# Designs tried in a protein design chat: VHH binders against E3 ubiquitin-protein ligase RKP (RKP). Part 31

Target 1, 188 residues: E3 ubiquitin-protein ligase RKP (RKP), of Arabidopsis thaliana (Mouse-ear cress) (q9siz8r82to269)
Amino acid sequence: KLHGDLDVSVSQREGISVVHHGVGPPIVGLEEFSICGDIRIVKPPLVLESLALFSSARANACIWKGKWMYEVALETSGIQQLGWATLACPFTDQKGVGDADDSYAFDGRRVSKWNKEAEPYGQSWVAGDVIGCCIDLNCDEIYFYRNGVSLGAAFTGIRKLGPGFGYYPAISLSQGERCELNFGAYPF
Key: E = the ipSAE of ESMFold2; O = the ipSAE of OpenDDE; V2 = 0.75 times the mean of E and O plus 0.25 times the DockQ between their complexes.

## First folded at step 24 (VHH; framework vhh_ozoralizumab_d1)

Design ee2 (from dd4 with W108F; at its last look DockQ between E and O 0.01; V2 from the best seeds 0.00; counts 0 for: pae E 7.1 > 2, placed apart)
Fold by OpenDDE, look of step 24:
Structure ee2 (fold): chain B 188 residues (1-188), chain A 121 residues (1-121)
Amino acid sequence: as target 1 above (188 residues)
Amino acid sequence: EVQLVESGGGLVQPGGSLRLSCAASGFTFSSYDMYWVRQAPGKGLEWVSEISTDGSYTRYPDSVKGRFTISRDNAKNTLYLQMNSLRPEDTAVYYCARDTPESQGPDFDYRGQGTLVTVSS
């Protein structure tokens, strides 16, 4: 298995849980209560636009083991931070994904990776690019793809976590930035 | 009713060892993954160990890896945590927790009352 799609099913054994607040089967989407800033769903279910200067959100899926991936299709190519964050990662008007110890992000606009501090990583992205965000908790690594091409390991030796403490898909969007999230609804 | 009863906690000096036990009842113990979690004073709940149904798979956070060992005896419906090289930062109430597939948050719904481990000189 090269990579895994985020499952919409709750499975402690698989290393994923989906927070479900509604009726019916759980579906991976944005956790509304996690949103800091102002995110508009321009097209349901997961085409997003930030209306605030800086908006951040986590998905409602928690990962603590296994290998998982989600994709982000960029409609705009400005400053976005894409990756993984725990619940401990604070979202503010100034802080987003990658701004905490167990938070990790790729920013193709600035060609950087973020984990509290920025370091050079990856390639510049353009509108239309599909960014794969991968977490491998078997190897304790995070890496990203651009249009199906690996950009290499971004982070190694990430901390192992347990149920409910794991990593959530998370994004931070500057004002006007738009992207579509794919947690497995469409084939990668 | 699902019941988990932890035991084995106590006061220990730094570098010491303790073995915690958890007696499970009210469910088919061998059918569930089991966990140990802990809560230090003034801190949130922390995951410290996981074991699969048959014991073939275990996981630990870096904070306890190499020092703690989780095991289980399905015939006795008992979960264990061997804690070696204990540190003051290991001081916490330790809880046995069951796999809860429907869990949606950081809290384990099925856990015991806990056992206090105090590491102090």
Scores: ipSAE 0.024, ipTM 0.394, lowest interface PAE 6.0, mean pLDDT 90
Fold by ESMFold2, look of step 24:
Structure ee2 (fold): chain B 188 residues (1-188), chain A 121 residues (1-121)
Amino acid sequence: as target 1 above (188 residues)
Amino acid sequence: EVQLVESGGGLVQPGGSLRLSCAASGFTFSSYDMYWVRQAPGKGLEWVSEISTDGSYTRYPDSVKGRFTISRDNAKNTLYLQMNSLRPEDTAVYYCARDTPESQGPDFDYRGQGTLVTVSS
């Protein structure tokens, strides 16, 4: 257990570290201090909307070992970038998930994957789709799923990073985009 | 080179209507999603509409939903914005913009010079 500011604690399990602000058992959710732009929870627990032209955020869970997945239920089908980022990935009004070496995204509006540059990948999405965002650090790969169907490995040879320096679920949303985050079982 | 030329702005009373046009050239118009954005005096850019390549999907922020309608005519390389029930807060320079799929996130660098819409009594 780490001791610091009164309302911050860290829970660590095999392959995951969760930062928790408050009392009670830690839960995986949106890391408020990570928000760049303007992201609001418009319907509890985790239906999000971007109110700025380009907004980014990450979860409070750091993945450094094993296989992990989260899901995104799309309420809108415009430009969103869904994936995984380290703390080194800058979030600005112009940079988001996928805009650094260890930052990876899928965008089903543009049918592209993003790691510093865009490359064709996957399928177009529509509102109502559920996008699975999977990281497999046993095989050093990132996969995406659409409605339970694999879109294939998006990224291979991703860098293994140590405890506390790993990958966070992360999203970037254009203005007016809505989605629901589901941090179900880790691992699945 | 990409060119986008907006027209149709002007002075209109609250509750009135205007139709904006955007003539596109220098690229394959039918291959790109298109946008309208606006900039009120002294403010930043605000997205006001999006339309897919074939026109089958349109999207609006709540501030204009139900009042503005985006459309396109791919045979004429022209984008339109029908603006109804105009309000003083709709006063802005309106730009059409092309999607930039090689840039992360929405990027409105490919836009025209704009057309001024003033809504005032």
Scores: ipSAE 0.035, ipTM 0.519, lowest interface PAE 7.1, mean pLDDT 85
ESMFold2 (binder alone), look of step 24: mean pLDDT 80; pTM 0.805

Design ee3 (from dd4 with S103Y D107T; at its last read DockQ between E and O 0.77; V2 from the best seeds 0.00; counts 0 for: pae E 5.3 > 2)
Fold by ESMFold2, look of step 24:
Structure ee3 (fold): chain B 188 residues (1-188), chain A 121 residues (1-121)
Amino acid sequence: as target 1 above (188 residues)
Amino acid sequence: EVQLVESGGGLVQPGGSLRLSCAASGFTFSSYDMYWVRQAPGKGLEWVSEISTDGSYTRYPDSVKGRFTISRDNAKNTLYLQMNSLRPEDTAVYYCARDTPEYQGPTWDYRGQGTLVTVSS
């Protein structure tokens, strides 16, 4: 016999939590309440554009265990930061992904990685490239890929965090930058 | 001492053209992506063009794309903006700026006084 229905607001699997509001399979997408600046979905499902000078957002998926990857298809090749952030990472008109503890990004326009400071890393990108953003909490590392080719470990010794406190896919875009987020190539 | 000196502004009728110049000194010009930004009266700062260090790619917002052309001459440390088919809404003070790569997003280091462009009949 059924008791009263309860709408599940968080879907948890081994090492991932996805926030959702409905009945049906969890859908990983952009967390609207996380947006700083002005990021719009300009083409379904997840082609994003920044309309403000510097905009940031994160997905609705929290990673605390295992190895996970999402992909970003670049429609433009300017200044973007692609990576992983916790909820503690402040997004402002100057701070985005990589500008806090436990926040990490790759920017292929400046050929840099970001964790509070920039350091040289990776390769320059062009429109049409697909950037893989990988977090490996078995080895405590973050890696990036360009068109399926590893750019090497960007960050090592990253902290393991618990459920609700883990890492979210996160992006920052300068004005006019467009990219498509893809969580379905390696479903969470 | 970093200097960016804009010139070439003026009064022009709608549909007209102007060419802006920016003389750069006190830094390695060829090592910086460069921008033109503008500020209309009573409005905030708006990006209008970007050019890479070697000039190999340029970007424009939709509001000026097809009408404005950014270029640079690294041997002369000079940035240019060719502005065609000018409209009243292009009226603004125009600044050249260099990228400040110590910040994640574009932060425009505009140190000059700018050059005023007025588009009016």
Scores: ipSAE 0.137, ipTM 0.568, lowest interface PAE 4.9, mean pLDDT 85
Fold by OpenDDE, last read:
Structure ee3 (fold): chain B 188 residues (1-188), chain A 121 residues (1-121)
Amino acid sequence: as target 1 above (188 residues)
Amino acid sequence: EVQLVESGGGLVQPGGSLRLSCAASGFTFSSYDMYWVRQAPGKGLEWVSEISTDGSYTRYPDSVKGRFTISRDNAKNTLYLQMNSLRPEDTAVYYCARDTPEYQGPTWDYRGQGTLVTVSS
């Protein structure tokens, strides 16, 4: 694949660190401790629903080198903010992914991208869409796909960060929003 | 100035129906997603329904799905909420809220004064 994935098979690759809290090989999933708000796992492992007005979470994978991608299958198509965030991006009840310097998100409901401020980007999404979230630290870019079609570069000149300070897959979901995260469990 | 004025609330018995209206002014109504939110006594804001700019997309929480219907008339700058099969737990002040695309959220910052819906025997 041209795009890196965050599955278990790549956990030993340089440029990624997966935080594993259990026994066995590291598996990329939702970092429970990162959750701000209330996220219900509707279907394990990664079909999610936000129960709070605005819930945010990071995956347990830190990226600081290479090209990586994960997908989000939208069960609902309201306000979701999908992308990448460092630990320096605090999640609150009102702010999620895209609200800090090294935090970047796409919102297809509003056809916007977020990095502290909203800017026009991409296309509207509908339920059933699969959103690809890509970070390319070789080119220092973040870009998104809708159903396999590139929406173009959303962010350029993103900072290179060191090990442990890198970017995490991150999402923010409005109340009732549902999506399925795919970090490589299924082919992209 | 963004103005949203809710109406149609009142006292209704369980199983009853109400239709809420929201008159919008001060902005291009058809350019924004609209929401109904509610706040029950002693509770926080709760999302009740959303509708896209052209009305082609609507969404409801499970708590009201099948009972409530959101609609809009862009020509009249009016948002509606048809509420059927009302339950005591639906008792709340209902607010019409505009999307705030400039903020992460929704934030419900642009909402009216609300209309009280009381469901009681």
Scores: ipSAE 0.879, ipTM 0.941, lowest interface PAE 0.6, mean pLDDT 94
ESMFold2 (binder alone), look of step 24: mean pLDDT 82; pTM 0.821
OpenDDE, look of step 24: ipSAE 0.635; ipTM 0.839
ESMFold2, fold request of step 25: ipSAE 0.000, 0.029, 0.112; ipTM 0.112, 0.429, 0.549
ESMFold2 (binder alone), fold request of step 25: mean pLDDT 82, 82, 82; pTM 0.825, 0.819, 0.822
OpenDDE, fold request of step 25: ipSAE 0.868, 0.873, 0.872; ipTM 0.938, 0.938, 0.940
ESMFold2, last read: ipSAE 0.098, 0.022, 0.000; ipTM 0.522, 0.451, 0.084
ESMFold2 (binder alone), last read: mean pLDDT 82, 82, 82; pTM 0.822, 0.824, 0.823
OpenDDE, last read: ipSAE 0.869, 0.865; ipTM 0.938, 0.935

Design ee4 (from dd4 with Y35W D107T; at its last fold request DockQ between E and O 0.68; V2 from the best seeds 0.00; counts 0 for: pae E 5.2 > 2)
Fold by OpenDDE, fold request of step 25:
Structure ee4 (fold): chain B 188 residues (1-188), chain A 121 residues (1-121)
Amino acid sequence: as target 1 above (188 residues)
Amino acid sequence: EVQLVESGGGLVQPGGSLRLSCAASGFTFSSYDMWWVRQAPGKGLEWVSEISTDGSYTRYPDSVKGRFTISRDNAKNTLYLQMNSLRPEDTAVYYCARDTPESQGPTWDYRGQGTLVTVSS
């Protein structure tokens, strides 16, 4: 279902739209309706664990302009795919972020990046690492950080998309994987 | 031809122990990460353990952590799963699975026929 089918409030800034389900100021969080699989909130608001073999989700923020970043603190260091995905990227039991044309992910367990296909990228991560996921639509690039150190450009020449069709923070977690998402609640 | 053959399953009482083996052939065993996965009756597939090529990295879900130990003998092309303190909820068909870096998520390109583990009083 498209966002238009949901009874939600939308807060828009230049280059970003945040979908808010409820009352109060809109905050960036996990879009519940995007979840494929089974994700448990271990600790509110954004400490997550996948209970299903493979779970995927998007945040409630759509990016189509500017430079943006969020961080993922890894509680476990197994197979996670972290990055950005449009709504056109299907989530299934076998497909997650990085499995479509405009979907991009980093997997530090396998030291690979994903955009339909896997390629070598980055460094191996360990529990406790903080992974920065950055999208720069000024330069049309996606790149990642490990503990504040840039891993270099992962993807270049990403497509510019219009408002509402942009990129969402997106994660895919293998069963048992835990991470905390930080969309700006804490300094980074 | 790639083959994975699990063995060691059986009936055990709660609190008991069992050691599973997986004999690998038809590929360079030491070049692949290996997994144990299981499927309980009426439930979906779940991962049980992961081990890197050289055994330096292992991973377990909380459900089996501290009770199960994955290991491998690359010289013997064999994967092992030591299961201690078995519980009824551990009842499942256990599969040896070969990791593939070509697929997203916990996907495997080859999996054995499985061995049944039944934990019951």
Scores: ipSAE 0.203, ipTM 0.623, lowest interface PAE 2.7, mean pLDDT 91
Fold by ESMFold2, look of step 24:
Structure ee4 (fold): chain B 188 residues (1-188), chain A 121 residues (1-121)
Amino acid sequence: as target 1 above (188 residues)
Amino acid sequence: EVQLVESGGGLVQPGGSLRLSCAASGFTFSSYDMWWVRQAPGKGLEWVSEISTDGSYTRYPDSVKGRFTISRDNAKNTLYLQMNSLRPEDTAVYYCARDTPESQGPTWDYRGQGTLVTVSS
């Protein structure tokens, strides 16, 4: 049994990469009213920059079953957290993705994974890297990829949730950090 | 015991330059990202610069970008801040800090007394 339920990696990048339905609009982007700090789209469609010291945001898509992945192209390589969070995850000027229950992140600057605490995981990242952020609710696991190469399962036994309570793509950025989000509308 | 000792502050006229130093001891300096932060009178802490463990990544807020340069010498366990084109608004106590990833946001472990920079005529 292979991880995931999608057939072809290229198809995953064409905006139909998620086979099972999530709670989200037809176009996946940021949920702007829930941004903590100050995140702006500096280049369409989804090149983001944090203008505050520490900013966090969630996408407007909610995953409660199946396997789903998004990608983050790093324009800078400083302190960022990339991953998955429920709506219950509090964002503050000091807390972001991975700082609560059911909130999970990878930080390639600190080479760590985060779920309330930091643990060693993954590889150091550099500008130009593409980070794959995968949630597999068929296996209750979260994985990350760097430039298409698996970093291994980061989190196992994650809680399976229902519609409206599921996991959202979520990011946290230190000031001046920039990245591009790809939810399947681009070929990388 | 972790120690961070700032020096190099003083009184300088607008347009002048200063070089701050931070001597580090009691930890493996090369294993930590380092920061300069400052506190102006009556204000909270404000970051001024960040540098990665090997110096390959630096960043600055717009208020100082192009005027300040952070550097480090891992062999000497010393962090530096070159401050050029100083303005009255740069008047503050400057601290060096190490990154302590106890939370995901930037968390500054500053321990020194800081070094006062006063920019006035």
Scores: ipSAE 0.183, ipTM 0.550, lowest interface PAE 4.3, mean pLDDT 82
ESMFold2 (binder alone), look of step 24: mean pLDDT 82; pTM 0.826
OpenDDE, look of step 24: ipSAE 0.026; ipTM 0.454
ESMFold2, fold request of step 25: ipSAE 0.005, 0.108, 0.030; ipTM 0.309, 0.537, 0.457
ESMFold2 (binder alone), fold request of step 25: mean pLDDT 83, 83, 83; pTM 0.828, 0.832, 0.829
OpenDDE, fold request of step 25: ipSAE 0.029, 0.014; ipTM 0.428, 0.254

Design ee5 (from dd4 with E102L D107T W108F; at its last look DockQ between E and O 0.01; V2 from the best seeds 0.00; counts 0 for: pae E 16.1 > 2, placed apart)
Fold by ESMFold2, look of step 24:
Structure ee5 (fold): chain B 188 residues (1-188), chain A 121 residues (1-121)
Amino acid sequence: as target 1 above (188 residues)
Amino acid sequence: EVQLVESGGGLVQPGGSLRLSCAASGFTFSSYDMYWVRQAPGKGLEWVSEISTDGSYTRYPDSVKGRFTISRDNAKNTLYLQMNSLRPEDTAVYYCARDTPLSQGPTFDYRGQGTLVTVSS
């Protein structure tokens, strides 16, 4: 688990906690302490590129109740793992989103969903696609969308968790992959 | 028993050149894409080069493109990295790796001790 410091605070409302770094209104973005590998913002506000072999990060928003979605606009169409993870999920140079318990990902390059193991799911993606990553803790399900069209429930029966120990938006990118994160309005 | 043995590192001045070698054994070398990766002091692994099974294509990150050249000799089970115009930021332990089949994500199977490259005046 990440530890807070003097410049960190937490904003909570109805199923979400957002960690603040500094002053001003809370905004959802990447949590720098979560980065494994080398992820850089190559174009503001949140166009990201992996400069390492395999890089992973999670957002500064923890979800334990309600229905939430974020979007990923693909600039490249290679191997990326987009989804949701808890703080207990290890990120290493070889493990990312979907490679552990309570870690769930969609990879449209290999057309698979990932929770420790791969299963066929969804559709192949291309650059320019917008992938919706949805978690519904009213029904305990995770869904993905491609360009606004549901790909169906990817995972069911996911565990409900509590404040501070919930699910985070999380991504993994292979070397040279780029995407743009859009956290939009929340709650969804 | 898969073995990858790196050599050719050393102390070199900025602007200098080194040629790294990797002797492979215990697997069919010509059947694997091969990589060089490096680890700078206090940092994680970073990919620096890729070569296909037959050597027909190579790939480099921008940080080394134009300065580093990967090659392979499948008859000798050997992978090479020619490093030119070396800079202090190239200082790292260099490992060769084969492409490992896993369930997701690119992964690298490296087994050797690596070879240290130090670029300093």
Scores: ipSAE 0.000, ipTM 0.154, lowest interface PAE 16.1, mean pLDDT 81
Fold by OpenDDE, look of step 24:
Structure ee5 (fold): chain B 188 residues (1-188), chain A 121 residues (1-121)
Amino acid sequence: as target 1 above (188 residues)
Amino acid sequence: EVQLVESGGGLVQPGGSLRLSCAASGFTFSSYDMYWVRQAPGKGLEWVSEISTDGSYTRYPDSVKGRFTISRDNAKNTLYLQMNSLRPEDTAVYYCARDTPLSQGPTFDYRGQGTLVTVSS
């Protein structure tokens, strides 16, 4: 699959580890213990809504090598921060993905990219848009797509990390924001 | 069935130029980012270039940046690679791909049979 790198079928590849808490094959999903705030699963498994003012979560997949992508289908078009975060990135009521050194996010509502601070990037998004979040650890880059169209490199020179210390798909949602995460369940 | 057919390879002297083409069929070409990758003798697959669906975004590794240009014609379902200032180290089989070794690892799901580019004096 094109950019279907986070698909469960490839979870055994070098450069990725999926945290599995149950029985059976590992499935990429939200790491519940990572959730800060209040996220409601509107529709299982990965249609999400933030009930708190600010909610953040990481997926249960850690990436430290290769090129990987996941998609976010926007049901609402408010303030969301979508991207990648290490475990070192703190999630609080005020901090989410993009608010630490090794954390990176795109926010199409504010047409900005976030890495500790905001800079202009990308395009404004609307409800119905599908946002691709891509990390390329061969080139040390992160870039995003809107509806399959590349928005260019958002971040360059991202730090390479070792096994278990890599980047996780991560989202931060303002209150009332809704999105569906796709880690390979549907074709990209 | 997805088909990718590369052409335009050949023997060229150092400093020379070649233009590769890739004819795509069996899928909606305009809906996919496309890639050029290459494999030199005794080496693994290497990513060479990337282009977005509408051609608005392109990306290159440092090894070819400033020398190679990727482009596409969606109306013709064709991908191109203009290679200038060729070097001996550019010698490889070049593949048109709908995926990249960056994403897929050592193998590709969708790539052509390749076209050989030899840069030699």
Scores: ipSAE 0.000, ipTM 0.245, lowest interface PAE 12.4, mean pLDDT 88
ESMFold2 (binder alone), look of step 24: mean pLDDT 80; pTM 0.803

